# Designs tried in a protein design chat: VHH binders against Outer membrane protein assembly factor BamB (bamB). Part 45

Target 1, 360 residues: Outer membrane protein assembly factor BamB (bamB), of Alkalilimnicola ehrlichii (q0a984)
Amino acid sequence: CGGARELPDLSDVGDGVATETLWTASTGSGSASSAYALVPAVEGGRVYAADSNGRVTAWDAESGERLWRVDTGRELAAGPGAGGGLVLVGARDGRLLALDAENGEERWVSGLSSEILAVPQIARNIVVARSGDGRVYGLDGLTGRRLWIHDRSVPVLTLRGSSSPVVVGNRVVVGQDNGRLVTLNLQDGEVIWEAPVSIPRGRSDLERMVDLHADPLVFRGVAYAQAYQGELAAVGMGDGRERWSRDIPGHTGMAADSRQLYVVDDQSRLWALDRNNGATVWRQDRLQGLRLTAPVVIGGHLVLADEEGYLNWIAPDNGDLVGRDRHGRQPIQRPPVPDGDVLYLLSADGRLAALRLVED
Below, E stands for the ipSAE of ESMFold2; O stands for the ipSAE of OpenDDE; V2 stands for 0.75 times the mean of E and O plus 0.25 times the DockQ between their complexes.

## First folded at step 22 (VHH; framework vhh_7qbe_3)

Design r2 (from q7 with A95K W98Y Y100W S103D; at its last look DockQ between E and O 0.13; V2 from the best seeds 0.00; counts 0 for: pae E 18.7 > 2, unsure alone 64.1 < 65, placed apart)
Fold by ESMFold2, look of step 22:
Structure r2 (fold): chain B 360 residues (1-360), chain A 118 residues (1-118)
Amino acid sequence: as target 1 above (360 residues)
Amino acid sequence: QLQLVESGGGLVQAGGSLRLSCTASGSDYYMGWFRQGPGKEREFVASISGSGGDTYYADSVKGRFTISRDNAKNTLYLQMNSLKSEDTAVYYCAKGEYFWSRDDYDYWGKGTRVTVSS
């Protein structure tokens, strides 16, 4: 049967985890598209955020005082990434901008081959950026000069290279649109290993989409990757060998703690899996039908935001939906950003809130 | 000249214990244990930071093996308890800049053989 998406009845769920609002701010006009990866960055006691109209802003993380705001004049679609004295934003026109973290002044701009929908990263003075055509670039943090390019053929129909690379040590982990997980050497972009997570199947391009659209998760020596219409896999970071896989397609994302991997599937069910063997510990089905963000682990809790502006609090041990807090009526489209006991929320209209979990 | 010398291997019954040691110079690098079973590639077992504050274990040995180091003696240890037949391998001491895989380690010992009888 064809029909509209049905929303769950959650009216019996009480309040969530107690929080206090430390401050609120506006990033500007918010995000023009749910496909954009405009996510706050927390670095060096500062919070950075961008809107899609080209504004980039820095605040003091403790007080919420605005430190600077600049207008880049470009439609921004990804970022910021922050580190090494830089704030990095990617534009719809393929420009990667590096701003001075102290004052927001442009240090350099580099042109990539297509739109930038993945959050740029920086480590060891090397900027890593991914364009929507699937190319991955290593750039000199000081000058923006291209150091290397990793070019890999992508399927005809893709979700346009939107998962962000993960930099761990001297390795760059990339979820590719062809269903493969690759690790690259940070310094020269050479492949360390590549692992198949999911293989395209079916007669049409739509049926064959296996993009690793959710950001990869690297946790305690294992890389986790989830294909849009395929498998969820755990791959050893050291050797690229599969430890386990499950038929749990999705695009929303993952989190982990010492015991479990938490993953949202394509029906908005939240799975807790044993990290080591992939066995189901529990599944929370009550949120089915909602558009959720990836789960976030903070203060011994799980939290997922949704399209109606709620934070949904889940007990990690058994999957119970402990409570729901509403934070405006605007969608929260990207996972809240944890920093210690503080959670940064960005709504689609550009509202930024810093919430501290209240200790009982 | 940097040399890594393993010792403490031998024959042991299943369920028993064995302690491997590795002498190495320098305290600023990650050190680790790897093992290679017959017909298999060398696999990660455990690693430890230069200070000894951070330890990492393969899931197959977690809870049974303990890595430690004594920087005053320039010695890395692997305490192996509750040994199983699948632990039979040549164990290698390694030293490197990072701790994920054999390709992250630059210096290797010659290995010490561990045989676990069922």
Scores: ipSAE 0.000, ipTM 0.150, lowest interface PAE 18.7, mean pLDDT 84
Fold by OpenDDE, look of step 22:
Structure r2 (fold): chain B 360 residues (1-360), chain A 118 residues (1-118)
Amino acid sequence: as target 1 above (360 residues)
Amino acid sequence: QLQLVESGGGLVQAGGSLRLSCTASGSDYYMGWFRQGPGKEREFVASISGSGGDTYYADSVKGRFTISRDNAKNTLYLQMNSLKSEDTAVYYCAKGEYFWSRDDYDYWGKGTRVTVSS
């Protein structure tokens, strides 16, 4: 941490992929920390975003017109999650705020046990939130009342930040700091199954860190989870049984299409794996040294943002870096959010851009 | 609005076979069969993943029933062999996003009656 890194020379990369800027906006001050999970949310033809100074804003997704902005008065560290007529944001002080999606009015506030560094989710009138101490909460969407808590002990040493819960149907998938993937019942928080992704090894607390820091990915009945200093595993959602595992440690994130799983390892190498058996299809090494966001599938391309403000465009078939276009000079710490052929990009300085992918 | 329509139910003798069908779109979703006998709660019978690669069965029907799907035809099937009197029930087709439990399914058919006579 903090040492001078040699950045890769990517000056030879062309502009094989073009984007059209539809609109830009300011969210405010942006993100104060890379550990914060401040990411745009797209719901119901609107884009929601929050800054670390407590401002939450809604825009029309198509026009970029600002619909409303509110100041919560709190340091926000996670969100927004959007759904069920709510916009959910988490604060560093452990408060979870539910705002009305239509006008930004505060509906309720709930106190969690620790800072909120994971994006809150909502489904079927249940809000799912995760605090920094590893606890997962089910809350009533209307009132903010706690319905259930899933509590697992957190190791002595963990990465700052928490993977966001994934809600699929009536289940909540959670990557835990102890290297285990758990699926909970959305209604009552009961454990349906738990699978080990990576087992802590070594004598020191540092060596034993196997946090599932990357957000789990659920794709077509399979949960994919990647551990820091650990394994990448594919787990069947139906029974919690491991289908395959690979020694590909990472903490950035994953994406998938019908054929392949795309993962970034701790060395910022991008892998394409056969989604069914975990076999390596290709590996892209040219982006090493860069701090990358999770890969995102959009159209016929993969895209990863980096700390220099670039979008890196990858051909999914062979892993070729086919384009690199810059969007400001500030770091992009959160992955672009896709909606159709549009990417919503949030820079560290709080600049929000809607970009349309132009494919020739 | 998604509609599930079951067919193929009827009267069959013990030891006989029957094939149920359910018309449903969605190749990426889990689909399942449930049944409710007289005076009993609705119970899980079988489930199949979107791709058809994963199948799950209740213990009571393992080895006798086979769930399958034809995504091109948007059809779910349940082949029931070696039928027993205890298999008598209304059979329901269900569609969910990724899972096999009753509570994970969002769409249900109206059901088709299967009667096994001794």
Scores: ipSAE 0.021, ipTM 0.487, lowest interface PAE 5.0, mean pLDDT 90
ESMFold2 (binder alone), look of step 22: mean pLDDT 77; pTM 0.793

Design r3 (from r1 with Y56R; at its last look DockQ between E and O 0.01; V2 from the best seeds 0.00; counts 0 for: pae E 21.3 > 2, unsure alone 60.9 < 65, placed apart)
Fold by OpenDDE, look of step 22:
Structure r3 (fold): chain B 360 residues (1-360), chain A 118 residues (1-118)
Amino acid sequence: as target 1 above (360 residues)
Amino acid sequence: QLQLVESGGGLVQAGGSLRLSCTASGSDYYMGWFRQGPGKEREFVASISGSGGDTRYADSVKGRFTISRDNAKNTLYLQMNSLKSEDTAVYYCAKGEWFYSRDDYDYWGKGTRVTVSS
């Protein structure tokens, strides 16, 4: 939480990476809470975004032309997820809305058991949604009818917010608040495997918090999960067996390339690990004290946004902070969304920017 | 604030077996065993991940030693079989950030002495 803290002096950071602003737009009021999972979605040459006041907007990804905007009349806290001709948004009141991707018309509304703080997903005409009480739902993409539910009890104390499910093929990967990573069958919700990433320890409820708050990352057959106050683990997707683990607690997020896994710990240190064995390649400590977004791989760089409105550019090979460019003065609470050489950046005030990476 | 307490050390004849235990107070994720023989530096013996899904061994103990844990009991074990005189050392339980390097571990027990007689 927001205690007074000293920010790092990064005035000596050069301008090794440049971005070109392609277009900007307003999503509305932005995000009311950092716990909300309001993130731009890119699909089919369009960008979709939602604000907390219930407005959902679609833009042409290339030109930035607004295609449609609708007012759902609900406080939105998650989304959008986009796919299958749908735009999915979750509300604080537990309603999941499916909108037509083409024109924004409401297709169906489904009620979940609690507030929705995770980005809904869609694959193979199945919508996967997660409510704040830890339940995961499989819904019919066409009608919104519940197909299955995966119910695991949530510990007494948990971080506000939920990691978003990841759909890979016919599998749904879910990081649970109890420190366990589970893989479900997309069609029927049956558990394929479940792996303990971090086990609750201690006498108090606070000590026992090991939420997999960070979104799991699936990369080339391996699932990576990071626990609050717990372990970072690599788990084989095929059998659910742990490949390696590290004592690198965090709740921000992860990224990977062919060689390395990039993670942010609870102290806002950025780690590069060997993706195969978990060995530390480098650690970047200069960003400590900042509230960082999850790292994103784009081109030949890593990028993390922070609460001061900066994009922090990191060299993947050695962890050097090679550039820092500011995009407004408002916090950036959501990671940039990459599409090719373009980043879509959403600020807390609801400003959406399309930025092209220029590498010299 | 994390405390580790080793037990199970003692005198054993070459070829014999011994099982060490380590109890921890607090949260312990990666656990390992190290040993320090007379006039030697502390060296890695074995490590195990939080879930128990990944174990590592020094080459000198592979096939003879087995590391395990009971997370419900918050206890780490080292089953030592086919003991050799070279295994004589003080054995330390440790908690750290990774598996291999002594520098990766930041919490240590006081150690338990294992003496293997020829």
Scores: ipSAE 0.000, ipTM 0.233, lowest interface PAE 14.2, mean pLDDT 89
Fold by ESMFold2, look of step 22:
Structure r3 (fold): chain B 360 residues (1-360), chain A 118 residues (1-118)
Amino acid sequence: as target 1 above (360 residues)
Amino acid sequence: QLQLVESGGGLVQAGGSLRLSCTASGSDYYMGWFRQGPGKEREFVASISGSGGDTRYADSVKGRFTISRDNAKNTLYLQMNSLKSEDTAVYYCAKGEWFYSRDDYDYWGKGTRVTVSS
C-alpha cells in the first residue's frame, strides 16, 4: 500500500573505484523472480551461472571463453553451487541437479520435498540443499543418495525464498523461517545447537513473521543472522550463545572484515557495527530508497549493487560513499561475487560481467 | 516503470461469475488481489508467486476464487465463481518490488468495482 518509491539524488557522486572490464557474457533470460537465488559461482578458474529457463553455462574465469552450456529442461530457481567436480542447481519442481563441472553432463538428479530456492552447497563430498518447506538435506556428492534429512516446524506464514545454508568445516548453519539459527553436523544432520534470533510477536501472521531470510554469515568463529521483522544477532559458533543483538531488521544480507560487520537494514541504510559488541561505528543513509544487494568486501572497499545497475562504493573505515559506476541499466538483484581482485556481476536480464579492480 | 491496470469488474447476480484481469510489466515478484467493501478496510483476497506455482487465498473466498497468471502476457487473473453479496467491493491488483517477500506489495492499481446483486 503505497505510491511509487522515491529514489535518492546521487548525481553529485563520481565514478568511484577504477575497474577494468575483463569480459561480458549472457547467461540467457536471467531470473523470472527476485525470490530466486540465481547467483554466479566461481570455482577452479571457472564461472558458472544459470537462468530461470533451465540453461546452465560455464566460462573460463580469466578469458570469458564459454566452455559449455546445457539446457536442463527445468525452471531453475537456485544456484549454481560449485565444488567437488560438480555444478549444483535447484529447480522449482524440487529437483536438485548435479552437473559435471568439466562438460555440464548430468551426473545425478535427486528429488526434494518442495521447490529449491536456496543455493545448494557442497563440502567433503556432501551436498547440502534446502527445500521451501523448511527441510534440509544431506546428499552424497557422487550418487545423490540422501544421507540425512533435517525437518523442523515452520510458521504457517513464511517469506518466499529461503536463506542458503552455510557450510563451515563439518558444520551447516541454517537460518530458519521460525527466527531460529541452527547448526547441523555435516555428516549426519544432527543438531549441534539452536539459537533464538527473533521471537514471533504480534497478533497477525504478517506481524509475527521473523524469517531468517538473509543468508547467515559465519566469520571468525561467529555466526551472524538477521530476521525479516526482528533482530540482528551474533552467536558464538562453538556454543550457540548470543554475543550481542541489535534491533536492525532486514533481509538483504551482510559482510564482514576483521573489525566490522556490514548490514543493510529494511530501509536500505548501510550499518557498520563492531563485530565483537555490535556497537555502531557508522551508518550510510544516502542510499535509502534504493533496492540494494548485500554488501561485498573487496580490495579494501565495500560495494553494493542496486536496482538501477550501479555499483555503490563505500569506504569501510568511515562509510563515505566514494563512487558510483553503472554497469547497464538493468537491476543487479544478487550480490556481486568477489574472487581476489575480480568482481562478477549478474544483471536481472542475464548479463554477466567480470570486472578487475585496478591496483597501484 | 510499473503500472497496474485492472479490468473485468461490473454488475453480476449472486451465484454468477466474473473474471478480473490485471496487466503489469515484469514478472519477478508475487502478485495479489485485495478488495475494499463499502465502509470497510482493504483486505487480502489472493496471491500468486512469480512462476504461478504457489497460491494463497483468504478463507472467505477459498474454493470459489482462483488466482492465475500468464507471464507471457504480463497478466494476472482472478476467476470469481459463486459470487455472494458480501463480495461487493473495489478489487485492487497489487505487485511486490524486486527484493520483497510474498506478502509485501509496493504497487497498487486504481481498482475495478464489482457489485453483486441478489
Scores: ipSAE 0.000, ipTM 0.116, lowest interface PAE 21.3, mean pLDDT 84
ESMFold2 (binder alone), look of step 22: mean pLDDT 77; pTM 0.791

Design r4 (from r1 with S27F; at its last look DockQ between E and O 0.01; V2 from the best seeds 0.00; counts 0 for: pae E 22.0 > 2, placed apart)
Fold by ESMFold2, look of step 22:
Structure r4 (fold): chain B 360 residues (1-360), chain A 118 residues (1-118)
Amino acid sequence: as target 1 above (360 residues)
Amino acid sequence: QLQLVESGGGLVQAGGSLRLSCTASGFDYYMGWFRQGPGKEREFVASISGSGGDTYYADSVKGRFTISRDNAKNTLYLQMNSLKSEDTAVYYCAKGEWFYSRDDYDYWGKGTRVTVSS
């Protein structure tokens, strides 16, 4: 963070969209750093979460009943990722752990070359993980055996590979610290295409940082990537060719619906762009100064959580700030996770809540 | 050339203890202990990182066995307490790039026999 900043005055904003708390739970001690990507995973009627002290927990998604809890004995910094009968967590010491989704028993552990700050993914029995030095690994889901490594040189100064890879079909989309978006073959890690998103500018290493820090978003055949101090680009998934770009730097993240791409910029302004041509539809400036999560589209609404524990509800069609409601006083540092009409919300102190949108 | 030499095996009464050691040249990698019982496949027992800070144990030995290393002496240890008849096996020292997966270990010692009498 840095120095003090002025927070917006939102005292005139009423209550947000009505929600019903289905259950709450504790994940343990919460997260030791805002840079950690400890995000709930929802898979197969279960919710998984980890704390930075090494605990990983599973709950029944409907009732909130704790199904299992294990202590890995490591400082966890990323995950869980869930799928294929596995729960995947990455540790600060570079260990990638795969746990049995049914009972939390360790299936395997693999060592990566540096810290794991990006959420591991799994598809087609291949685990994809990114270490902070920028390497991307493909690992056998059954054994943890390394199938491939993608290694590219990184800039002298980097945010150390904190964006998570996105697995779509047989492709892995990676936002790199050098301002490039790359798509790899899931099976062998070979490059399918690579696209420049931003070019370093300025004289100092700090001014030239163009890390693709926000997670890439793949939606209906288009990959969207946002550079830390550069451009936002839309790239065709089939050929890697740029469809459009905008000068909208940021590091928080994106969401999309059928018509619009929603992007948070580096001043916490929320942009809605036509996702086909990048034209601005609206911009919501009232949240400027807050530390926001990436937007989430749920139930015909757009929601962003913030550092004060609020959910900020935005109308997708026009950008109106519909309301704000508070879910504890601790920061919410990672985007709420939608599943149908339910939103899973994790606070920095480890409080997990399942909220259902109440419409009528 | 990496050489792994195990020692410390022998006959021990159930409930007893043994300490295995493994000496190696070039002691910078993940090291581990595996064992192969009569009529069984080789199975993982324990592993330890190059620095000694990360350890992992098979469920069957947790709380009874302790892996450690002395990098100044290039020696890996396995302290085995509360031994059971099921622990009877040839124990192998191994070195590899990964500390968990059996298939990731590149070098193996010749083994040391542990027999636990009932």
Scores: ipSAE 0.000, ipTM 0.101, lowest interface PAE 22.0, mean pLDDT 84
Fold by OpenDDE, look of step 22:
Structure r4 (fold): chain B 360 residues (1-360), chain A 118 residues (1-118)
Amino acid sequence: as target 1 above (360 residues)
Amino acid sequence: QLQLVESGGGLVQAGGSLRLSCTASGFDYYMGWFRQGPGKEREFVASISGSGGDTYYADSVKGRFTISRDNAKNTLYLQMNSLKSEDTAVYYCAKGEWFYSRDDYDYWGKGTRVTVSS
């Protein structure tokens, strides 16, 4: 996507939100592609991160001390996912690697059908992985043996990359490239329900693209899914019935708090919607033209990172851009990862920063 | 840490009514009632969405039991009418992300005993 675009002038935005840098580290190299899902993972007081050159590193979350680093020898494109004593990373060649969370030793390797561009998940000793061809795998957490496969036909044209599966309880929520949201049983991969979020329309393959590229969000019994060139829908987790829908296309991501759903549309506008009925509470348009990350709720603020290296701070109540602080000059392509009052920020050059939110 | 506390259990005659309550902090989640009778497995009774707009019942209690909630009071209710001897069980309040299976619930109360005499 290489066109000359005009960036918004945000020079008047002050520093209404302050952050304290706790520590910084290097993951190695940056991400080779924006399609890669290389994001920090926080688990058990540790931060894990991977670079595209195959290095996986663990740090103490508090001190930033490096605990271990391993070189997998593979081009990594997804992860890490962390849980169950494992660190999971996916490779471009379709290999899923499980590493010991304590020391980084390889536990097992499993081959999937295509490149892995979604963050692997783990719950209840089951690893959930998604390959680029749309297949979802359930794997034994101890051995890497395939337990089940969910296979759906993918459209001829899709966005490169896949939304990451979301595991909640004994269910796996998956946004599919065909515009449908599916919930699977974690144990056996059986479909519990499937709901249409967006229906392909038009005559050309390009017009019919309605990929659920954004990660689905499950919040308090409701699944939210947003389609590229399509709709945003809220679906009840219990029965798979649509609660409401809005014509707000997007592919970036969503966040929620007790009151509102926050979404970014394809024009980089930020919306706050009532979670219950989808009504617009406010829309922030000042960030248009920027490539934004998914919004993140932390403390009493929303934060979105952009390609200019800024954190954009939004007041959740009214959508005001209350602060903009720069963290390097490299693009931030992945959303900050919150843990309490700390944000873990990964820049495109592989720099990892732990930032504490300072609220007055 | 979410704590669930059930109340309202007791002895009631067949055909009678009883109202159970469950109190919890942070009360806009899917909530459900389960029961476990003597020598039986724990079974689903009813569930209600966070907003209260959606309710679900086991076939065995449909038309007799009503699940409701007051989020302002952080209280879940189960109104049990036309009680039968087979309704005798320990009733458990549970918090979950959705309504269907026991495995979908992650917090449980200690239970309250309901005994229906013939």
Scores: ipSAE 0.025, ipTM 0.500, lowest interface PAE 4.3, mean pLDDT 90
ESMFold2 (binder alone), look of step 22: mean pLDDT 78; pTM 0.801

Design r5 (from q7 with S49D G50S A95K S103E; at its last look DockQ between E and O 0.46; V2 from the best seeds 0.00; counts 0 for: pae E 14.4 > 2, unsure alone 62.9 < 65)
Fold by OpenDDE, look of step 22:
Structure r5 (fold): chain B 360 residues (1-360), chain A 118 residues (1-118)
Amino acid sequence: as target 1 above (360 residues)
Amino acid sequence: QLQLVESGGGLVQAGGSLRLSCTASGSDYYMGWFRQGPGKEREFVASIDSSGGDTYYADSVKGRFTISRDNAKNTLYLQMNSLKSEDTAVYYCAKGEWFYSREDYDYWGKGTRVTVSS
């Protein structure tokens, strides 16, 4: 898509929010594709990250000391997911690898039906993985054996990439390419409920694309899902009934706090909505034209990264852009990962930074 | 380690009221009440989110039972009004991340017996 886009002039934005760099590291190579879901994972006082060339690395979260690094020999496209003593990474060739979190040794490898572009999850000794063809797998955490498969037909045209499953309790929430949100039982993969978020409309395959590409967000018993060229919906986790919906299409991602849902639309506008009824509280339009990451709540701020290498800091109360600080010149394609007052930031060139939020 | 201890059960006449309490130590996510009557399976009664803002009830107890919590006291409550013989059961307090399914709860109390006489 070669059209010259005009970037917003944000030179007047001050430094209302400061970060302290705790440590930096290299994951190896950068991301080969924006469709890859290579993101840092924080678990047990460690940070894990993978590069597209197949290297997986663990660091001490506090000191930044490298604990181990392994070369899987595969083109990695998703992960890592971390939990249960495992580090999970997905490969372009459809292989899911489970590594020992302590030393990086390969525990098992499982073959899925297509490329893995969603972050694998683990809970209660069950690994949940999603392949590019829309299938969701439940695997035994110890052996990698398939326990169950959830299969839905995917539309002819879909966005490359898949939303990552969200595991909460004994439930798996999955945004599907057909615009439907489904909740599965973690143990056996049975459908608990399925809700339409967006209905395909139009005559052409392109017009009918309503992929739930953004990761669903589950917050306090409500699932939020946003469709490409479609709607944003809030769905009760208990019964799968829609609570409210808004015509706010997007594919970037969402965040929430106790009061508000934060979403980015397809025009890179940031919305704050009342979580209970979907009413607009504020909209921030100054970031239009930028490729933004999903918003992240940290401390008393929202933060979104962009392709210019900036962290954009937003005041949650009124949507003011209160700060913009640059962390390299390379695009940031994945959202910062929060842990307490620390953000872990992965740039497109494979640079990993631990940043502490300094609030005045 | 989370411990759940129920109290407040007893014998009550039909149409009467009873208030159950559950003391929970530790993290306070979703909390719920379940019950198991004679010869019946354990069934969902009510649940409440961590903040106390969202409550859910089984259809059979809607309008009669009220679930609430005091996080400062680490206590979950079930106010039961207009009790019926069908409400006779052992009532269990549970902690989980979700609200409807038994499988969503990780910790259970030992239960307190409620008997409603006709």
Scores: ipSAE 0.023, ipTM 0.335, lowest interface PAE 6.5, mean pLDDT 89
Fold by ESMFold2, look of step 22:
Structure r5 (fold): chain B 360 residues (1-360), chain A 118 residues (1-118)
Amino acid sequence: as target 1 above (360 residues)
Amino acid sequence: QLQLVESGGGLVQAGGSLRLSCTASGSDYYMGWFRQGPGKEREFVASIDSSGGDTYYADSVKGRFTISRDNAKNTLYLQMNSLKSEDTAVYYCAKGEWFYSREDYDYWGKGTRVTVSS
């Protein structure tokens, strides 16, 4: 009768895809909350990561040599984002910090209206950041000066945490807490289109939560969005029109390849859908009950990390759970970060590992 | 530097077919077709990614037009079937970083005229 989830018995599953550990490192104290979006960034041959206690660290991606570490003096809850010579981190106190990617020195700090729990992005010298009250900011990458704000009403009850904006070309895709997907012009923050994904329904505030909490996925001209207690929708990036929708609620996240969309539902079942029409190709149920990360496509495989420190390897064509391998016992709370044939894993206690896929 | 050269326009009767080509010079790119009718603004017709795997169409042409790409010949095509008088326009080939809006495209061809007679 207890409060614990029913966990699957996976003791019969063998080892996963062969990997070689290139290096390991410590980011410091790790993450103080599963709601924080502390995710390694890989940019320009470097890996960046932050801990909740304010540390931001850079390593050489090949060797794992620590290049710099700085103490920001703030509780960090999101990032890093990396690009344009910057490393971007968001703090619980609403401060967005831009650090010099070469040496970690502070370039600027900007104050947003509330805590930052979504990974900041940068493209074309514009930093995009989302605060917990739902506002989205465009900031000048050189100065941190506010260029625009997108401000919409926020539901009375919303999930803690925010999906991260996705910047593609000159567009910013935002999953909103009101169940709508919006695309903004990167330069001025004006709405290009807005599409409903789910409509709040039910009598209680809890039943009406339709937050687009999973990060939107933009893949080959389509935006995919999943509502916490609603629909999964595919929306054309060009016109904002729904291509298809499915009743597959969830908040964990998605990945895609040329033919299939992979999505985790609210019971931790992994669905493969035809990317173009939403038809089910397969569903993998054996991971039901685990806290999973979003899937990642790498090396002809699909991988999801979990709360017990495992990587769960799935065959994309039929959904078979082909292996599980453990990389420590601490939870992996954010998706592994692929870069070519390398995966970067960050555990909740701050361990960072670089794993190279090898053909076994 | 990328240069875009359209060809294949002409006069065709309603219900007929026409195939437009766009030869590009330079590096690999994301491509699309736009059109501009008399007194109208330029509008999206179709786009295709660099590999030729994903295609996108305006609702007004879906099911009638097919975009394709031959990377070996550096050539983009638009097969236009079941033509209607409202398809009369100058058709432009375009290259850009995204597929859907005019502002997503940085480079444009000179255009090729298509006239559909009643």
Scores: ipSAE 0.000, ipTM 0.242, lowest interface PAE 14.4, mean pLDDT 84
ESMFold2 (binder alone), look of step 22: mean pLDDT 77; pTM 0.794

